# VH-VL binders against Protein RESPONSE TO ABA AND SALT 1 (RAS1), part 35

Target 1, 230 residues: Protein RESPONSE TO ABA AND SALT 1 (RAS1), of Arabidopsis thaliana (Mouse-ear cress) (o04515)
Amino acid sequence: MPNTSSSQSFTIFVDGWLIRHRYFVEQLMCASSLDETNRISLEEQQSLVAQFLSHCLQYYQEKFASVSLAGDNVFTFFCPPWFNSYAKLILWVGDFKPSLVFKLTEVSVADLTRHQKDRISSLKSETRRKEREVMRDFALVQQSVADPPVMLAARRVGAVGMVDGEETDLEEAMEVLKAGMAAAMNNADQLRCSTVGKVVEILTPPQAIKVLRTIGQLHLRLRDRDQERA
Short names: E, the ipSAE of ESMFold2; O, the ipSAE of OpenDDE; V2, 0.75 times the mean of E and O plus 0.25 times the DockQ between their complexes.

## First folded at step 11 (VH-VL)

Design n1 (from g4 with heavy chain E106M; framework fv_ebronucimab; at its last look DockQ between E and O 0.11; V2 from the best seeds 0.00; counts 0 for: pae O 2.2 > 2, grease 21.4 > 18.9, SAP .536 > .496, placed apart)
Fold by ESMFold2, look of step 11:
Structure n1 (fold): chain C 230 residues (1-230), chain A 123 residues (1-123), chain B 111 residues (1-111)
Amino acid sequence: as target 1 above (230 residues)
Amino acid sequence: EVQLVESGGGLVQPGRSLRLSCAASGFTFDDYAMNWVRQAPGKGLEWVSGISWNSGYTYYADSVQGRFTISRDNGKNSLYLQMNSLRAEDTALYFCAKGDTYYLFMSGAFDIWGQGTMVTVSS
Amino acid sequence: QSELTQPRSVSGSPGQSVTISCTGTSSDVGYYNYVHWYQQHPGKAPKLLISDVSKRPSGVPDRFSGSKSGNTASLTISGLQAEDEADYYCSSWTSYSTFYVFGTGTDVTVL
């Protein structure tokens, strides 16, 4: 199955993006390992956080542009070649589940205040509700293409081919499904970006650096092409 | 009932400093991000600075970066703007504005505004 | 790239509809950008009119509506009334380096 120019262009973008990603992970690791007397200023820590979040947002902005052009190749973004095989086992709507960030925060940060914990709990509930909404909206798209005309066209047994009108109904249903897949992907990505940013603003810059380091390291491991021995 | 009241404006010479204050009431102050927005006479709105609910993050427009410092005291329900090295182009009515969420990014609307305090910078 | 362009002025007769555009780039008024609208009468503080592209706060009449398509957000005032004569500003969070930007503002005149 041929790869379109939008999928090839995005794969090339990812290669360059991963080079910058390794640089940022290195910076986050260095900043998180400094003791209090050698720690960079809070202003410098906030700047590093902002730069990393901008780097992550750039990935999803470029992905949005590529998905919008994908047409028949929207399926490629649900099973992306730029993720390794292990990452594909845990994908939710083509990428990591937004609520994963809460577990990564809990394992990366030991000094959350009660006020921060309460805000994280509220955000987690909001995020899980929005995750269900994404899945519900996509399920409604799937339901709309399973109405009787499409079902009848798909259920014909023993027929040499489809009759006129049924081909048009099936093509229309597939276009609706592809549009719904793209919409689900875009909504999921917006939730991913906003959830990480909201977690960061609940945290202090030193805490955020630890979480973003963990996120960045995980992303490198799950995109590392040497795991696929290609 | 929900109110933001600015103070500390006035007439100053270029290069001098002022400190603006904003007293908040009628809502849980530390649940929200807070902002300063200014409007030069006869001109449009310009976002100046914002601060997260816990002061962990501060954001500044390029035009004021390095000269202005935003801060908040959640114990006093107060927002501040320290304005140093004032210039003629800083002349404006300065509004205190409440964000509608904990955060400033991606979806932060300013749902409550004060009436503003006037800062005039002239020789 | 953090300038949101609005028409300088728009006018309409009572009962008509007017639409105010707010145009930016994909970094300002793109998929990841939520646009807000503020109304400001002369000598008064701004008031939030529309949040998150199309959400109407309580107390805002339903004749105000918002939408976004491409890199342009739009505010529509249907059934124009005399009290709608004011300045209107859009705003957006654009990036972690620029943060918030307001539009250039639109003076609505009711004829």
Scores: ipSAE 0.646, ipTM 0.817, lowest interface PAE 1.6, mean pLDDT 84
Fold by OpenDDE, look of step 11:
Structure n1 (fold): chain C 230 residues (1-230), chain A 123 residues (1-123), chain B 111 residues (1-111)
Amino acid sequence: as target 1 above (230 residues)
Amino acid sequence: EVQLVESGGGLVQPGRSLRLSCAASGFTFDDYAMNWVRQAPGKGLEWVSGISWNSGYTYYADSVQGRFTISRDNGKNSLYLQMNSLRAEDTALYFCAKGDTYYLFMSGAFDIWGQGTMVTVSS
Amino acid sequence: QSELTQPRSVSGSPGQSVTISCTGTSSDVGYYNYVHWYQQHPGKAPKLLISDVSKRPSGVPDRFSGSKSGNTASLTISGLQAEDEADYYCSSWTSYSTFYVFGTGTDVTVL
């Protein structure tokens, strides 16, 4: 049962990560405030943007490391225990859909230039294309569960038991499935990161701060367990 | 396999122009900022120029500002460096380097390097 | 263009530990955790050794470690091996002017 320990390690990481995340979100909130007292220099804004992006990147780096290096159960990330029920409804390959960033940008930034809009539109189209590619690959992996080793095992569950060698075949099949899932998730995570970064590069620092604030707040809402009690 | 392959280097006289190319393969080219780094013979590494994923931003070292132009063609997975008004001090091995992040302004680490193409500026 | 300051050379015996310093300013090394280290063998392209002060890429031995304090970053090579003989360069993202700067380089010799 070695896979349970690795999932626990990432969970521990996320707890610490969330503490830092809340701090960043607070900073982003302050920085995005129209109150003159909370205005920070352009340099400080740039720094904050960079720091937050680094923070976000760290999440996915650790996620990747936990699955690929530590051997954590990749399936955990498709139904993360750290997400609330609402979050589970909007999950796309283990996290938010990359193209969601564009909607968040639209609602966060009111003063986009024409040039920015054009660039964002182009990026949106490309991102959607890449999303489809990720989904195709992911679908192929999902279909692999219908492969003979898995199906045979499923048919025998609770009935006659597994015949000699079938357990090994099933284990191998499951490893292939896990590897495929991990690969798909990694591709999705890369698309998430790249899309956010690319959007930020289109935006001014003040605009970026608004978008990142929204993203950060969304992540907190998705992980807030107290909402399930309401 | 992730790979960068530089080309276009050679011997050129001072004041002349040269265009370097870098062909990328094995990764999504337009996801990453790309850079040129050079190394004079027996000397250290010097960052020359960087370009964002969509060419929206370009940056140059002071030593080459106004003389060099970085560009890319994402459709061809290619990076370019147009070098004008070449000087003796531009003599170096020029490396194409991939950023490890998805944005230029945070692309501090170069995780993939080409083997370089030699540029010699001599009278 | 300002370079980050590294010692010209560092030497050690096999199995020993050596440390290479990289000193910059509050605008580069001290700005954030955007310090990286590269290893370069003679006639070869540089290889990323450490990213973001202390992150080790896949395939890099654990005997390589990075740290930073103030405006000075450090690369430590523990258990020095013959294959570690190479030039080492630090680099940093900069907040001002040329976005990226390398160190002067350090020649590591295994005695």
Scores: ipSAE 0.306, ipTM 0.738, lowest interface PAE 2.2, mean pLDDT 88
ESMFold2 (binder alone), look of step 11: mean pLDDT 90; pTM 0.933

Design n2 (from g4 with heavy chain Y102H E106Y; framework fv_ebronucimab; at its last look DockQ between E and O 0.62; V2 from the best seeds 0.00; counts 0 for: grease 19.4 > 18.9)
Fold by OpenDDE, look of step 11:
Structure n2 (fold): chain C 230 residues (1-230), chain A 123 residues (1-123), chain B 111 residues (1-111)
Amino acid sequence: as target 1 above (230 residues)
Amino acid sequence: EVQLVESGGGLVQPGRSLRLSCAASGFTFDDYAMNWVRQAPGKGLEWVSGISWNSGYTYYADSVQGRFTISRDNGKNSLYLQMNSLRAEDTALYFCAKGDTHYLFYSGAFDIWGQGTMVTVSS
Amino acid sequence: QSELTQPRSVSGSPGQSVTISCTGTSSDVGYYNYVHWYQQHPGKAPKLLISDVSKRPSGVPDRFSGSKSGNTASLTISGLQAEDEADYYCSSWTSYSTFYVFGTGTDVTVL
């Protein structure tokens, strides 16, 4: 069976995931509409929120599985071919910055209570702290590319080639690098999911639907290749 | 002192209903997610249900979904569990458990527990 | 409901170290760093022992430590004392469907 590269498997997954995602975004749009014809019950709103969160979580779980279990190239996720040029400008450790959710919340919800604002502020501070931690870890991984095995290999590019044993050393070094990157990415992804989930819990279901709509739409925009043609 | 006190347990027949209560004191009740965890006699712990700080979201284990309803009254610092259509397998000591954060998502540490209230479902 | 796998029992002599494993999947223990440990003495309510894999709450002795590798979390009790005889449960946050899963529990005996 051709070892469908883990990257291919994830790509296939994403295609299906995006179909479902579009459906959810449409549902969220309808649910957030002021049109009486589109009003749904509180229970239905709660269900929609839960389903969408699960949907988002599934994406990152599958992403993790593809890298950690299927052996997909983690580097692909730091420059995903499925992202447009605009998305690449705002990428933080392979996806959107977790703290972006707060800005999206601010834009999406106009009727936050004081209590909600306080909680959001606290969560924002925590999230930023964790972002810094993730960045520190990621920076350490990035610096590891300057380690001797990698540097030696780089210096020999175009030269006489690698001597016996150096190839294995390089391979090992690359595995360490990949593992480190995967770990950092996983931490970032968890922070993304956690932040969204916690924001949702601070909000009422109607408020949450507005935020999730915005998030969902953003994801579609980041993956829309047609925007590059404009 | 932070404390949780459960009540409402008892002996009931299968198919009947029971309502559990948990009274909270010593902390800001509406700052935390609350949970019910149960333990069958001689068995391990099982998460039953959780509720967000503002009651906006409720979550249930599959084993109780559709039968149990978690609710809270922040004005009374109280947590409730309405149990309908009780089954023999619902027999357990039911604990009220405080989350260590405001959130149910990406959490799960229960830092304060009550002593529990016993529910026995028997014919 | 899927439970995390723990050894049924672990024993040690006073002063020794014992380790309790908690094995899950890539969808719980392996994916999240939200593994918690609880101590339960007979007839008592559970007590939070370790949170978030390795965080020790105030009042918990430093002889208790937590770690995680892959799909397995571990609780280590160093310098085992008679008072440590109890049941120990791990738990993990899970996907949206169940939220929390507990381990099967481990009976720790001090010989």
Scores: ipSAE 0.696, ipTM 0.861, lowest interface PAE 0.8, mean pLDDT 90
Fold by ESMFold2, look of step 11:
Structure n2 (fold): chain C 230 residues (1-230), chain A 123 residues (1-123), chain B 111 residues (1-111)
Amino acid sequence: as target 1 above (230 residues)
Amino acid sequence: EVQLVESGGGLVQPGRSLRLSCAASGFTFDDYAMNWVRQAPGKGLEWVSGISWNSGYTYYADSVQGRFTISRDNGKNSLYLQMNSLRAEDTALYFCAKGDTHYLFYSGAFDIWGQGTMVTVSS
Amino acid sequence: QSELTQPRSVSGSPGQSVTISCTGTSSDVGYYNYVHWYQQHPGKAPKLLISDVSKRPSGVPDRFSGSKSGNTASLTISGLQAEDEADYYCSSWTSYSTFYVFGTGTDVTVL
């Protein structure tokens, strides 16, 4: 009898999360389509923004728990089955690149003030620096498992259990790699969440609703299996 | 010198209103989110309210929601707290606080505090 | 209702190490939350002691250190000194739940 892996449990979570996600995207679309005389109050707009961000954070909180339990299955989070095939080709550390939000803002909002543009530009630079840090830290982990002594032990994997110590060295190297993959994923997700939140706060609530609508629609498209056939 | 100076505290009866002010100097005020924190006599710290750099987002503790209004005037480098329908439970020393980041979301720590202004609500 | 739980008091002799815990939920003291620590001497405004779990502001001695594991953050004071006698508060911005929360506070006594 088969046991459910952490990646399979997370896939089930995503199905339920997407139902709630469609509801929120509909709310964002409705709020952004109203003219000024029929628009919901600023307080209601702030509340919708907060609710959508909390909904998105729930996804990453559940992912964090699942990655922490993944063990041997941590790789599936880098090439996730809950994304369509096209989306998998453009992922960065298992999901969208944090700096993508700046392009989505640019295409969604036409009325940024100079002060907002300056703040977004500064945040973009900070975000790209942190993206490079995530990649550098993971590259150091990859280098540590590719050191010559470890690689010599790994090259002997096909030998029938010849020396007791060599299998232990390979097992230790694989555990280091798995831990490094989980750390990279978690740091990337933290950057994703914080970057979106900071962009939203630079914007006014009406501007933020337009950006979050675009982000929400993108989330749906990245998971649509029918689009794989074009 | 970076400084926050609160004013407007005093003794008021329950049900009445009071407006607190915080004058900021020594930093670019309109680049930062700002906060109010209170401390009842002999008690711990309680966050009260926060406001984003451009007033686009305001947040309130549940205990004051609907009664208090945070605002700012970036032209005067000033932060305000309008406190309506005051209750005995609102009696506290009220601090103005600046975050060490520009944001409320994923906010940093409060690195600059005023000395506080005392609000006493009693009959 | 969200609140970060700290021990009411902790005491130690000069030179000892003490640790103060700060416990919340995954929405308060989780991986995605910024956790900070403040020191408050009697009659004074709070002073930032540790930001972002483990970062020390300028002027804070390296005997103060912070960490976080699971839903618990910890402040460690190694080598207690008399001036460390104060109240200590942890804090967190509760992500998109729209408010900042403080811990219940810990009174540190140097014996």
Scores: ipSAE 0.679, ipTM 0.841, lowest interface PAE 1.3, mean pLDDT 85
ESMFold2 (binder alone), look of step 11: mean pLDDT 90; pTM 0.936

Design n3 (from g4 with heavy chain S107T; framework fv_ebronucimab; at its last look DockQ between E and O 0.76; V2 from the best seeds 0.00; counts 0 for: grease 19 > 18.9)
Fold by ESMFold2, look of step 11:
Structure n3 (fold): chain C 230 residues (1-230), chain A 123 residues (1-123), chain B 111 residues (1-111)
Amino acid sequence: as target 1 above (230 residues)
Amino acid sequence: EVQLVESGGGLVQPGRSLRLSCAASGFTFDDYAMNWVRQAPGKGLEWVSGISWNSGYTYYADSVQGRFTISRDNGKNSLYLQMNSLRAEDTALYFCAKGDTYYLFETGAFDIWGQGTMVTVSS
Amino acid sequence: QSELTQPRSVSGSPGQSVTISCTGTSSDVGYYNYVHWYQQHPGKAPKLLISDVSKRPSGVPDRFSGSKSGNTASLTISGLQAEDEADYYCSSWTSYSTFYVFGTGTDVTVL
């Protein structure tokens, strides 16, 4: 009987999370209706937006907890099994690039004011700057593998006649690397969450519901299992 | 130059209502999310409520949800807090606060505070 | 009902270093870099001291520093001075339902 690891426990979480995700996407589709007789109140729209954002945030908070609990599982999150083949082609630091949200906004909203456009433009620039910071931090983590101390420890493990202490030096270096990768991924995830939240806040609730519907539909499509090719 | 000035506090009986105002000057008010923070006498700080730049989003601490309503009038550079069904535990100095970023959910840090207006709820 | 836990009080002699902890959950502190610190002298409004874990606003002395490890953020005052006697609060954004929370507060006394 198989033992559940932290990444296996997270896979079970994702299954439950995806069921809730389908529920929210249905709510967003209903709320984006143009039928005035069925239009929900502004307060209800705000609540739906907050609930969906909470739902999305829960995914990343649970991911953070899973990675923090078991550092050995950090590599699984860079190519997660719960994404299908199409989604894996576009991964950036284990998930979607934050600035994707700007393109999804352009597709979903036709009635942005000039003030909203200006604020979105400023946010896009800030988001791209922060994306470069994440990549810089990630590169520094990767550089620690190529630094002479880490490379020397790795060569010692592979050489005939290892000296006492060399195995613990390599393991210590690998633990630093794993911790650094986890930190870089957490920073990337925070930027993802921050960027979506800021875009939503620039938008009115009706506009935000349309964008979140598009985001939610895309996430469903890219998490569906691949079909057998005919 | 940058100022937040609260008003509307006072003595009120439990179950009654008060409306607080905050007048802002020296910055572009309608670009920023705004917040209310309170401090009971001799106690710590408690975030009460926040509102987005265009009033599209409002959030409340659990202790005041359903009783308090935050609002703003960007034409008057003013923030408001309607406090209904007041309780003794709502007795506090109420501060108006501005974040160092434009956004409510990521208000960053509260970089500008008013001096507060005192609300006392007692029989 | 998330609350950021701080020690009730901390004391130090002039020139010493003191550290104030701010402990929450992984969703309050561990996940976010949105931890901030405020200084409040008696009868005054709070003053922003540290933002985003470790950033000092202009005009804040460099003897104030911040850090975070696990679910705990820390404010360190090195070279404690008489003017540092005040109450100190941490804060964080946590979720769209609980939203923004302050720590329980720490009274720093200079012996």
Scores: ipSAE 0.747, ipTM 0.873, lowest interface PAE 1.0, mean pLDDT 84
Fold by OpenDDE, look of step 11:
Structure n3 (fold): chain C 230 residues (1-230), chain A 123 residues (1-123), chain B 111 residues (1-111)
Amino acid sequence: as target 1 above (230 residues)
Amino acid sequence: EVQLVESGGGLVQPGRSLRLSCAASGFTFDDYAMNWVRQAPGKGLEWVSGISWNSGYTYYADSVQGRFTISRDNGKNSLYLQMNSLRAEDTALYFCAKGDTYYLFETGAFDIWGQGTMVTVSS
Amino acid sequence: QSELTQPRSVSGSPGQSVTISCTGTSSDVGYYNYVHWYQQHPGKAPKLLISDVSKRPSGVPDRFSGSKSGNTASLTISGLQAEDEADYYCSSWTSYSTFYVFGTGTDVTVL
């Protein structure tokens, strides 16, 4: 079976995922625009929220599986070919910054209670702390590129070929780097999911639908290649 | 002192309904997600249901989905479990369990437990 | 809802170390760091022993420690004491649904 590069498998997954994502975003748009008379039931709102969260979780789980199990190149996810140029400007460890959800919440929901605001503030502080932790870990991994095996290899670029054993050392070093990157990315992804989920639980279902709509739309914008032509 | 006290358990016939209650004290009740966990006699723990701090979200195990309803009254510091269409396999000690955070999502540490209330479903 | 797999029983002598494994999948233990451990003595309610893989709540002795590798979480009891004889359960949050899964439970016996 041709070793379909893990990157190819994920790409295929994303194509299907995006179809479903568009559907969900449409549903969220509809649900958020309904007047009081035409509102969907609370149960339906809850169901929609749950389904969308599950949909989002599936994306990151598949991402993790592709890197950790299928051996896809983790570096692809730090500069994803499926992201447009705009998306690349706002990338944090392979995707949007977790704390961005708070800004999206602020612009999506106008009727937050004081209690909700307090909880969101607390969550924001926690999330920022965790972001710093992720960044520290990520920075350590980045610094590892300066380790001797990698540097020696870099110095030899264009020079006489690698001596016996150096290639293996480099390969090992690269594996460590990849593993570190994967771990950092996974932590970041978990933080993204967790933050969204927790924000949702602070909010009422109608409020949550507005935020999730915004998040969903953002994801579509980040992947829309047609924006690069404008 | 933080405490959870379950009540409402008893002997019921299959197909009947029962309502469990849990009274919370010693903490800010609406700051935490609440859960029901059950344990059949001589068996392990099984998560049954969870409810968010504001009742905005409820979650159920597949085994009880459609039959059980979790609810809470924050004004009364109380958690409830309405159990309908009871089955023999629902026989268990039912624990009220406090989440360690506001959230059900991606957490799941239950830091405070009640002593449980026994539900027996038998013909 | 599939339970996490634990050994049925583990035994050790006083002062020894024992380890309880909790094996799940890439959709629970393997993906998230939301693995928790509970201790339950006979006729008592469960007690939170370890949270978030390795966090020890206040009042829990330092001889209890948690770790995770791959799809398997582990609880280690060092310096086993008679009072440690109990049932131990792991739990994890799951990925595709908003529910929690418990392990099958492990009976720890002090010889």
Scores: ipSAE 0.689, ipTM 0.860, lowest interface PAE 0.9, mean pLDDT 90
ESMFold2 (binder alone), look of step 11: mean pLDDT 90; pTM 0.936

